# VHH binders against Protein Syd (syd), part 1

Every score and structure here is a prediction.

Target 1, 183 residues: Protein Syd (syd), of Idiomarina loihiensis (q5qw09)
Amino acid sequence: MKTLEESIDALMTRYKENVPVRYTEYVEEWNSPIYGTVIDENTVEWTPCRQPEALNFDDLESALEMSFHQSIKTLFGRWYAGDLALDYQGHTISLLQTQSAEDGERLLENITGHILMKRRLKQPETVFIGLGSEDDGLLVTIDNQSGAVGLEWVGKEQHDVLSDSLAAWLDNCQPQVETDKNS
Below, numbering starts at 1 at the first letter of every chain, in headers, positions and changes, except where a header shows other numbers; Kabat numbers aren't used for antibody chains.
F, E and O are the ipSAE of ESMFold2-Fast, ESMFold2 and OpenDDE, as the mean of both directions, binder to target and target to binder. V2 is 0.75 times the mean of E and O plus 0.25 times the DockQ between their complexes.
[cut] stands for letters that were removed.
The coordinates of atoms that the task and the answers printed are left out; those that the model quotes come from them. Centres of patches stay.

## First folded at step 4 (VHH; framework vhh_8pnl_2)

Design G1 (from A8 with R99S)
Fold by ESMFold2-Fast, scan of step 4:
Structure G1 (fold): chain B 183 residues (1-183), chain A 123 residues (1-123)
Amino acid sequence: as target 1 above (183 residues)
Amino acid sequence: QGQLVESGGGLVQPGGSLRLSCADAGFTFSKYAMAWYRQAPGKERELVARISSGGSTNYADFVKGRFTISRDNAKSTLYLQMNSLKPEDTAMYYCAVSSYFSGYTSPDAFDVWGQGTRVTVSA
């Protein structure tokens, strides 16, 4: 039995092993600890590192009068990293990560907007954790009540459940291997 | 949440040009998809143009070839260059940001809005 933390760490290890050169959006003002060689004004090579202080959800939970599912807080509080390009049983997915403490604050603002949208639409609260890379507006989300990982379109309820837990889903994700020779 | 501030609207004659700006006044916008919407008197708000964080653009058919959306992430500013303006372009123009990152998003995904800037095209 793995903990969610162990599943996250194992995925990051698999990602580094299978994607030896990693690129992400370069935001100079964040001065991110993950940044390596700058390629251009918008692109930088990166290496993951542990968050010295986990992203804190306490103030947001108080403001929204809710509790986020622990899996969401664990996922976004563990690593600074670029987004992870993953394959899950035929789905091409970008798993969102934060690059810095400032990027974490941006993520909390985006989560706030998403929760307010779900409430306005009278839909179950979910939190996005990834993007479906093949389709515009397709999200990978966690159902806040159950912790189930699923697919939903922006403004719609989850239409497909991929796994009952984040840990199990991550254990079955594979890093997407990029090759310039097959382009 | 961040605040978006639009500017650059005004009165212009048919065939004229205007450049609208939208400044981030409360958050870093480099990872957000952003859009320009407009609302004419008595009409519903409609999408004019959208840009992803990576620069991919989408335009409404009624502005293709006349309007250009662009962003300057270093200045936290979104732009709309409007050329060959027509009386039917008269509207309040709104800057919007999506709660979703860098991926290209649905028009209905935009949920943070500015206060608007008025564009009037009249002789």
Scores: ipSAE 0.013, ipTM 0.315, lowest interface PAE 7.9, mean pLDDT 82

Design G10 (from A8 with R99S F101R)
Fold by ESMFold2-Fast, scan of step 4:
Structure G10 (fold): chain B 183 residues (1-183), chain A 123 residues (1-123)
Amino acid sequence: as target 1 above (183 residues)
Amino acid sequence: QGQLVESGGGLVQPGGSLRLSCADAGFTFSKYAMAWYRQAPGKERELVARISSGGSTNYADFVKGRFTISRDNAKSTLYLQMNSLKPEDTAMYYCAVSSYRSGYTSPDAFDVWGQGTRVTVSA
């Protein structure tokens, strides 16, 4: 049985092996530790690295009077990386990552807005961790109470449960490999 | 973080059209996703439309087919073309910069908000 940390690390290893050249949006001003070769004004090659200090949720938890599920904190506190393009059961998912400490703070601001929206709508609190490939409005989320991974549309409750845990779900995800040349 | 200035609001009759503009004040416009929000008196702020740095668009159901969001990176300007306006479109309209680099920004999350531009649809 793997820990969540082991599942995250195994996925990152699989991603590096199957996607040897990785690209992400380039913003020079962010000075991200993952940045490698700059391709053009908007595109840079990247390599993941461990966060020297894990993204801290303490202030946000105090401000929102809540505790985030540990899986959310572990996912976003472990690596600096570009978003991971994954295949899950034939569907393309973009698994969100943080690229720097500053990017982590921007993520926390975005999560704050999401929690406030869920509270206003009187829905169970969830936290987004990924995006569906077909529509920016389709989110992969974690139910904050149970830790279950599921799908929800922006502004709506989770409508499909994919896995009871983040670790199990990540173990069933594969890196999306581009094979256009030979098909 | 920069400043945003909205303009183009006004009074229009039902069925009319308006074009809103949002100009930046010195951030790197082309790198960020942007959105239009609105807030009617006594109601919560709601997302109207958003556009990614690459030009991909998403619309709220209540404006789909009537409103078009677009951007001009060379002019650092965001637009909202509003057609077939209805009385229920009456609101203050705000533009916002996405606080997050990825394709999703929560409806209640923002880095930069402008002062808004007022749209009134009335006979």
Scores: ipSAE 0.282, ipTM 0.655, lowest interface PAE 2.5, mean pLDDT 85

Design G2 (from A8 with R99S S102R)
Fold by ESMFold2-Fast, scan of step 4:
Structure G2 (fold): chain B 183 residues (1-183), chain A 123 residues (1-123)
Amino acid sequence: as target 1 above (183 residues)
Amino acid sequence: QGQLVESGGGLVQPGGSLRLSCADAGFTFSKYAMAWYRQAPGKERELVARISSGGSTNYADFVKGRFTISRDNAKSTLYLQMNSLKPEDTAMYYCAVSSYFRGYTSPDAFDVWGQGTRVTVSA
């Protein structure tokens, strides 16, 4: 059906169309290309833009002696954007995005900690891509081996598989209309 | 990645207050989430409070309503206001740069630690 890139782009287009004013954390020193009207010292309106150079996982892959599933690299390497507040099956999910190259480095550092935790616990490696907004510690993750999208509690294995692929899961998500969840 | 220097610890009686400060070298303070951790003798190090680069705060249940974390990015300084102190709050308190991304802190995420400041709550 659709490529993952097409599913990501379609979701971003739907998000722009259904969420007329989008807010996110303002970090002036990042000089992010997504920043529009500054609201205050901590809040800015944003518009997504393509990453001129995709977030690079090479150094992290070398350090961790692993390869990340391509869907993870495609998701985090394609757009600069604020986090997307989505409805999935009646639940609110925050789909994580990076706002700048510097924010991307921050994401890679947190992914490192997550992978090291999974290894310490002798669990299959996953990468978080979203947060459940209703439940503290509930993550939406991608299984690094299979690419399956699932639900996982911090420190636990994936307990529910939502989709065999990221593309199919994104196609089943809808934008949440509440605009201030991004700040 | 700058050096962190904590201050403000000391001996205080139960019910008293202390304000801890953490000064960064000033290179990149405003870009990082910052946290206060503590470690009592014979116990694991535990998170007390965290503040994002944008000012969003998280607190451990055992300090909610008593402690307040804040930051002054212009001064590159992190604060922890501790009120209604209890003997159970006795610990070394550490300032750390936190690897916090959008509400998720990986348990093994990298932190840059300060040297610590001692808080003793005793009659």
Scores: ipSAE 0.309, ipTM 0.696, lowest interface PAE 2.1, mean pLDDT 86

Design G23 (from A8 with R99S S102Q)
Fold by ESMFold2-Fast, scan of step 4:
Structure G23 (fold): chain B 183 residues (1-183), chain A 123 residues (1-123)
Amino acid sequence: as target 1 above (183 residues)
Amino acid sequence: QGQLVESGGGLVQPGGSLRLSCADAGFTFSKYAMAWYRQAPGKERELVARISSGGSTNYADFVKGRFTISRDNAKSTLYLQMNSLKPEDTAMYYCAVSSYFQGYTSPDAFDVWGQGTRVTVSA
């Protein structure tokens, strides 16, 4: 059985092999270690790299009086990368990644808002990890108690469970093939 | 820490236009994603439009083709150009700033909110 770390690394390897030229939003001020050739003001080529220090959830856990499921911390603490365009059962999913330590801090701010929204709505706490690229407001989330990966709409409870674990779900995701721009 | 000051709301007839402005006096404006949200009486706050620090825009389906979000970093000002206004656009409109740039920003994730400006569209 692969560990979650092994599943994440295998996905990143598959992504590099199947998407040889990768583009992401360019934020010059971040000085991200993933940045390669700048295409324009908003677009840069990128290559993934390991986080030298994993994104730290300790302060946020204390502030929210909770513990995040380990799979969430492992996913967001392992790589700096652009968001991954993945195919899962014929649907395009954007798997969220951070580009730098500063981007990681911004992700924690957004996770805080999401948890506060779930608490206000009296719903089970989840954490978003991806977006349904074809449907506005559709999130791929991890249930914080169980670690189950599922689909939910912004402001609603998970309506579909895709996998009991993040590792198994990632193993079933494939890189989205980009159209060849050299016609 | 800074203050957002909104302006441009008012009463307009259906089919009319308004331009909302949000002035930011305290932030490094060019570094932050900015958004317009709205809230009608008895409804939850909803995202109208968002613009990243790099200029990438995102719109709610109910305003696509009618509203345009833009920013002027030299003036530290965010704009919302609203065209073809409908009665259902009646709401308080809020300017918000966030340090978060991903494709999903939680409604409760914005760090600083303006006081709001009222838009009323009536026949």
Scores: ipSAE 0.206, ipTM 0.650, lowest interface PAE 3.1, mean pLDDT 84

Design G24 (from A8 with R99S S102H)
Fold by ESMFold2-Fast, scan of step 4:
Structure G24 (fold): chain B 183 residues (1-183), chain A 123 residues (1-123)
Amino acid sequence: as target 1 above (183 residues)
Amino acid sequence: QGQLVESGGGLVQPGGSLRLSCADAGFTFSKYAMAWYRQAPGKERELVARISSGGSTNYADFVKGRFTISRDNAKSTLYLQMNSLKPEDTAMYYCAVSSYFHGYTSPDAFDVWGQGTRVTVSA
């Protein structure tokens, strides 16, 4: 039985092993600790590192008068990394990651908008953790009450539950392996 | 609930400079990421620059090195310093509150737009 932390770390290890050269959007002003070799004005090689101070949700929880499911806080508080291109049962998913403390601030601002949208639509509160890479507007989300991982379209309720827990879902995800070394 | 009010646009010759301002009304400016967008006649709106609540910035490739986004939280004002202006920069410029993260823009309370300020670059 793995803890969520162990599942996150195992996925990151598998990702590094299966995707030895990793690329992400280069934004020089972010001064991200994950940045390695700059390829061009928009592309940089990256390596993950642990967050020295976990992303803090306390102020956002107070402002929204809610508590986030612990799995959400654990996922976004553990690593600085580029977004992970994953395969889940033949579907391509981009698992979102923060690249720096400032990027964490941007995440919290976007979570705020997402929660306010769910409330306006009278839907259960969810938090996005990934994007469907093949379908514009498809989100991978965590149900805030249950911790269930599911798929939802922007503005819609979860239409498919993929797993009862984030840890179990991550354990079943595989890195997208490139067939061409320069891809 | 707040309104954004843009100013500072005008007619300028190629190679000139302008400083745009965006003042918030009715919300706590310092809590939000802010962005400048532009829209040329007959074209879609495009992102020019973003600045986080903490001050980190990012720029569209076509303005990098020429434009500088900044904020003054004490004055509740966002700025765009535009240098080395080109005819291609001619557009209506809009200030927006943005909640974008890694390909996802939340389509709700944080996408607040002003009426815009017009920039014309011509000889």
Scores: ipSAE 0.277, ipTM 0.726, lowest interface PAE 2.1, mean pLDDT 84

Design G3 (from A8 with R99S S102K)
Fold by ESMFold2-Fast, scan of step 4:
Order: sequence, then C-alpha cells, then structure tokens
Structure G3 (fold): chain B 183 residues (1-183), chain A 123 residues (1-123)
Amino acid sequence: as target 1 above (183 residues)
Amino acid sequence: QGQLVESGGGLVQPGGSLRLSCADAGFTFSKYAMAWYRQAPGKERELVARISSGGSTNYADFVKGRFTISRDNAKSTLYLQMNSLKPEDTAMYYCAVSSYFKGYTSPDAFDVWGQGTRVTVSA
C-alpha cells in the first residue's frame, strides 16, 4: 500500500508524462514558481513545484474549533500546480491544486465558507478537492471524519462514496488529455 | 481593508430599469472576481451575478436575460444593469469580492461586503 504522499507524487508524475504541455490561469501578481512560458494575459505554461512550506491549516483549525483530516492537509500542502484534469471510471474531474501561497489563502477562505455552510445545514463536514466537469454544482469531497472520497452536490450530503481513502482514489485516477490547451 | 460603496438604487415602476455601481475606495478589487448579491426582507442573501477578473460572467436563473454585470478596470468600478424590473427584484443589493476558487464560492467566506443599496420595484 502506498502512502498518500507517494500516491500524490505518482499522480503528478503520470500527469507530467501524459500531458507534456500544461496550461493554467496566469495571475502575474502571484509570481508563482510553477510559471513557465506566458501564452497570453490569462494563460501560462506550468510545471509542478513542491511547496517549500506546506499550506498551514493551524489558524483555520483554531478558528473553526476542528481538526481537518490529514489527507486534506497533505493534498493541499504538497505541490504547487495547475488543476489536474482527470478521468476516474468515466467521470471527468478537475482535481484542485494551488499555484502559490496567495492561492492557498484563497482556498482556505473558501473551505471556511464550505464548513460553515455544512454546519448551518447540520450535515457532516466535508472538504471539496475537485469539481465535476459536466456540472459545476458537483463536487468531489473528502468526509472530514472518515477520509472517504465521494461525490456531493453543493448544499447536499455525499450521495456516492468513490473510495475509502484519498490515496486509493488517486491511484485509480488517470490524466485526461485536453484538446483546448487553456487549462 | 478595502471599502466597497454601492450606489444607484431607488424606487422604480415594474418594467423599469436601474444601473447599480460599486466602487472601491482606495483598494482595488479589479484583480479579483466580483459579485452582486441581494437580500429581500425575511430572505437569505442570494447570488445575482458574478464576473471574473477576465470578464467571464455567471448569472442566477431568475435574472438571466434581464440583468447585465460588467466591470471597468480603469475606473475600478463594478456595474449591474437591471432591465425589466419586477416586484420580486425588491431587495438590498450588495457588492462583494467573490472568494472565487476554481468555480466554487461560498458566500459565508466573504469578509469584504459593501453597505448595500436599496432597490424597490412597485407602483
């Protein structure tokens, strides 16, 4: 069985090998280490880069009086990268990544709102890690208590469990070759 | 840190038009996605329209075809053109920096909201 770190690294390697020219949103102000050739004002080529300091969840955990599942912290603390376009058993999924420390802060802000929404609705706390390509309302989430990876609609509980662990789910994901070259 | 200031609200007859403006006061949000929300009495705040830093727009179904969101980055101003107004559009309208992350945004995450501008649609 691979560690989660090994599964994340293997996926990033597979992605780099199968998608040799990768495009993502260009935000000049972030001065991201992943940025290569700038294509236009909104698009840049990228290569993944290890985060020199992992995205820190400590302040958010204190503010929300909770602990995030370790898999969530490991996923978002390991690489700066563009989002990964993946295929999982016929599902087209965009696996979210951060490009910079500033992008990481945006992610933490959005996670905060998601947790507060789940609490207001009296639903189990989850954290989104990906978006369904066919419908923007469909999220890939991790159940914060169990670490289970599942599908959920915004404002609803997980309706389908894809895997008991993030590592196992990532090992079954494959890079999707995109033809439009803008992400 | 920044202050958002909405203007342009007022009383209008059904079928009328209004143009709302949102200006930042010395702190530009033009590099971020921005949004218009509204809140009717006794209701929750709901997203009306969103615009990305690059100009891509998203609209709630109940305003699609009637409202147009736009931005003027040179003036650091966000606009909402409201046409064919209905009594159901009566609400306080708020400008917000959209905490936009890859197509998913939670309104509960926002720290920067304007004071609001009131729109009343009635005879």
Scores: ipSAE 0.020, ipTM 0.340, lowest interface PAE 4.6, mean pLDDT 83

Design G33 (from A8 with S56R R99E)
Fold by ESMFold2-Fast, scan of step 4:
Structure G33 (fold): chain B 183 residues (1-183), chain A 123 residues (1-123)
Amino acid sequence: as target 1 above (183 residues)
Amino acid sequence: QGQLVESGGGLVQPGGSLRLSCADAGFTFSKYAMAWYRQAPGKERELVARISSGGRTNYADFVKGRFTISRDNAKSTLYLQMNSLKPEDTAMYYCAVSEYFSGYTSPDAFDVWGQGTRVTVSA
């Protein structure tokens, strides 16, 4: 059985091997260690880098009076990277990543809004980890209580459970490569 | 967990000026891009102006040359200087944190953090 850390690291290795030139949004003010060649004011080549200090959820947990599932903290605390374009069962999913400590704080603000929305709608708390690139408003989320990975639309409950664990789901994701469109 | 509070709205005649302020309740203001949005009666909310953490600005075409967005990071305050006001500028004005990445933004994050301040430009 792989640990979640092993599954995350294996995916990042597969991504580097299958996507040799990687682009992401360039935010100069973040001084991200992942930044390589700047293409233009909005675009930069990147290489993943381990977070020297993991993104800290403690203050947010105290403010929201909750505990985040460990898989969420492990996913967002391990690597600085651009978002990963993945294929999952024939669909493109963008797996969210942070590029810097500043981007991590931005992510925590967005997660705060999501939790407050779920509470207002009286729905189980989830945290988004990815986006369905082909379907507007489709999220890949983790159920905060169970750790189950599922699909949900913005403002709706999970309608499909993809895996009981993040590690197992990541092991079934493959990097999206352009050559797949020409085969 | 940050809270934005808008102020400075009011009733003015066409051609008049107003200065809107947006104060935060202690999130890391200086690290975020900030924006002003507005919502006219019976309309959708629309972006008016945006300013990056480094001071780069973007304006909607309908306010270029008339409105100026600025920030004071030491005071954790965002401003919108509105000159040459028109009846079409009548709206509720909102302050929001702006993010650089497209993709999912929660309806309760970044879009509207304050309750707004009303601007009425009388004919």
Scores: ipSAE 0.050, ipTM 0.497, lowest interface PAE 4.8, mean pLDDT 83

Design G4 (from A8 with R99T S102R)
Fold by ESMFold2-Fast, scan of step 4:
Structure G4 (fold): chain B 183 residues (1-183), chain A 123 residues (1-123)
Amino acid sequence: as target 1 above (183 residues)
Amino acid sequence: QGQLVESGGGLVQPGGSLRLSCADAGFTFSKYAMAWYRQAPGKERELVARISSGGSTNYADFVKGRFTISRDNAKSTLYLQMNSLKPEDTAMYYCAVSTYFRGYTSPDAFDVWGQGTRVTVSA
């Protein structure tokens, strides 16, 4: 059985092999190690690289008085990359990645807003890890208590559970090799 | 948690132009996706335009080709250039910041709102 780290690494390898030209949003100020050929002011080619120091959740955990599920910390602490366009059972999923340490800090701020929203609504805490192809509001999330991967709409609880673990879910995702539907 | 301050609204004739500004007075502007929303009397707030921290833009169909959203991260200011204004554009215009996730356009993803600036397009 693969560890989560092995599943993430295998997916990144499959992605790099099946998507030979990869584009992402260009933010020059981040000076990201993944940036290759700049296409225009908003678009750059990229190649993934390992994070020298994993994104640190400690301060956020203290501030929110919680612990994030380990799978969330492992996913967002392992690679710098552009978001991955994946196919899962006929759905196009954009799996979120960070491009730099600065982008990682931005992600933590976005996660903070999401957790506070879930608390306000008295819903189980989840963390978004991707976007579904069906409308802007469809999220792929991890249930913070169980580690289950599921689908939810912004402001709603998970309505579909896709897998009981992130590792198993990633092993069933394939790189989307067709034209990018979300620029 | 900062405050957003909109300005630039006013009364203008159909076909005219206005430039709206939104200044960030309390948080790190460059980290967030920003949006312009509007609300006409008796209606829900609707998304007009969105811009990511890196400059990627998205527009509602009813303003495409007429409005341009832009940002100056060094000045912590968001802009909306409005051209070829129509009576239907009459509304209170609000700027918002997304703190829930990257570039999402749903109103539920925006939790910081400015006080608004009024735009009236009348012959």
Scores: ipSAE 0.017, ipTM 0.312, lowest interface PAE 5.7, mean pLDDT 83

Design G5 (from A8 with R99E S102R)
Fold by ESMFold2-Fast, scan of step 4:
Structure G5 (fold): chain B 183 residues (1-183), chain A 123 residues (1-123)
Amino acid sequence: as target 1 above (183 residues)
Amino acid sequence: QGQLVESGGGLVQPGGSLRLSCADAGFTFSKYAMAWYRQAPGKERELVARISSGGSTNYADFVKGRFTISRDNAKSTLYLQMNSLKPEDTAMYYCAVSEYFRGYTSPDAFDVWGQGTRVTVSA
């Protein structure tokens, strides 16, 4: 059986094989290790690489007085990459990735706001890991208590559970052939 | 903590134009994606437009073709050019740091919003 790390690595390998030319937004100031051939001032080809130091959630966990589900920390601590365009059983999603250490810090700031919103609304804490590509405000999230992967609208509870675990969900995700140059 | 200061709102007739500005007084402006939100009386806040650090833009369907978001990193200023204004555009307009353009910014993010600038479209 695969570990979550193995499932993440297998997805990245499948993505590279099925999407041989990958584009992301070019931000020169980020000095991202994933950047390859610059296409224009706003677009760059990218190749994933391992994070030399995994994104650290310790300070955020202390500040929020919580523990993040291990699957969330493993997902965001393993690779620098552009966002992955995926299909899961008819759902078109963009699986979020960080492309540099600074980008990782931006992600943690955004996660902080999301957790505080869930607490204010008295909803179970979730963490977004992706965006639904068809609808504004549709999030792919992990339930922090259970590790279940689901769909939720901004400000609402999960309305559809896609999988009981991140590893199982990733193993059943398929790369999308078409990429939008600035997605 | 930084401060965002919006300006440029006012009263305008239907079909008119306004240009909103948002000045950054405490952030490293060029590092961040930026957004314009609006809140109409009695309604919740909604995203109007976003612009990434690299200049990629995204618009709500209800303003596409009428509004243009832009930034001047040298002046640490964000703009929203609003053309063909409609009564439905009447709202308080806010600029915000959108920490993660490729992802999602919580609407409840604190200290992310300025005081707003009021836009009224009325004959």
Scores: ipSAE 0.102, ipTM 0.431, lowest interface PAE 3.4, mean pLDDT 84

Design G6 (from A8 with R99D S102K)
Fold by ESMFold2-Fast, scan of step 4:
Structure G6 (fold): chain B 183 residues (1-183), chain A 123 residues (1-123)
Amino acid sequence: as target 1 above (183 residues)
Amino acid sequence: QGQLVESGGGLVQPGGSLRLSCADAGFTFSKYAMAWYRQAPGKERELVARISSGGSTNYADFVKGRFTISRDNAKSTLYLQMNSLKPEDTAMYYCAVSDYFKGYTSPDAFDVWGQGTRVTVSA
């Protein structure tokens, strides 16, 4: 019975509780509101922060002559955060997040290329939302027509549907309890 | 496409040094992470080094401690300083817009690769 917004917020709360020290790539020029203690040139501690202005898909929708599924816009427009390392049914998934408005614009450029690839290949349009950490080129994607969450390889159609909705899928994800990339 | 131009390659002896440059021909250079890739004969292109817009760097294990990636956003130029060169470093070296998220850059996202510059390390 949760809304997508409630599921996203609950996941972020679980992530903060289970991963008390969080690290991400440090990009000083972004002046990200999530940045806490700088560890070194490449690494910073972070805390999630609500986007004061949601990432805007309007120009991209106009340029591609399409509408993105609302779940995609809600996911990428709600929080600034580091990528979330999650466990889903024993597999490690990196759920993509943006750290700043500039990072959001780069995400939109990458999404554009993904949509153009799907169109060229005559495949249903999907949008990547995460990476399978165990296998190169494995993506977690949302089917743009249905909102279904699934797995696909780069250049291939979804081969496994994990959930009918993003909200339900996020409710079944758990934070990975790790704080060091080289442990 | 042809927006990035590499230079600085050449023939050097083992233990020698080269500095590669990549000039941007009108791309908004300072907004993007940049990378150097290489391709040896009969091999796939492999990542050598990345640098974020803010200057954070990442290196392949086989070049760590020998190569240094840097950028000059005012000149829209990316550099790769290559020290202690080995015969196995022989390859075409390519400048490219980097994956700003680890693991996935869409094949059609940028399509911004240079034509390459050849590095040969031979006695």
Scores: ipSAE 0.173, ipTM 0.621, lowest interface PAE 2.8, mean pLDDT 85

Design G7 (from A8 with R99Q S102R)
Fold by ESMFold2-Fast, scan of step 4:
Structure G7 (fold): chain B 183 residues (1-183), chain A 123 residues (1-123)
Amino acid sequence: as target 1 above (183 residues)
Amino acid sequence: QGQLVESGGGLVQPGGSLRLSCADAGFTFSKYAMAWYRQAPGKERELVARISSGGSTNYADFVKGRFTISRDNAKSTLYLQMNSLKPEDTAMYYCAVSQYFRGYTSPDAFDVWGQGTRVTVSA
């Protein structure tokens, strides 16, 4: 069983090896260290790099009067990267990543709204880490109390638990290979 | 630094119709989920309808079948078509936008709110 850091790093390495040309949204003003060749005004090639200082959750934890599960902090504090297109047991999932410190702040703002929604609905607090589909409202989330990875619809509790831990779930994810359309 | 401006409110009799508009300036409008909220006197602000960047819609149960939310990305405008209006629909109506983050915008993470437009339904 790997540490979470080892599982994240192994997945990132595997992603680089299986997806040799990677594209993401280009936001010039972020001056992100991941940016390589600019393709057009909206698109840039990217290569992952370690965050020199991990995304800080302290102010948000104080404001929300909570502590985020360590796996959430480790996932979003380790790498700057474009989102990872993954396959998990037939599910196509976009694993969210941040590209810069500014992008990290955008993520924290969205997490804030998600937590406030869960509290309003009197549901266990979760944090989204991935998307099944934007229009379907299907999220991959981490239960903040247990660290369990699961699927939930926006506004609903987790309906399927995929793994007891983020590390174990990531170890079972595979990069989505570009040529795997209809094999 | 965008701004939202609501319009189209007014006084109507029960059973009447109104079309609310929300004009959006300074945003990449097509990338945002948009919503209509309302607040009646002495009540909390409540969600009426939401539309995703891709056009998927969600409605509160108390307006289903009567209200239709829509967007025109070319005009950067959000609409709420209100039919079969009831006295209970009397409220200040607000539009809101949440910043797009990679395909998910939390329902409660609204960055920008308009000033509102008043709807009164009475005889």
Scores: ipSAE 0.199, ipTM 0.594, lowest interface PAE 2.7, mean pLDDT 83

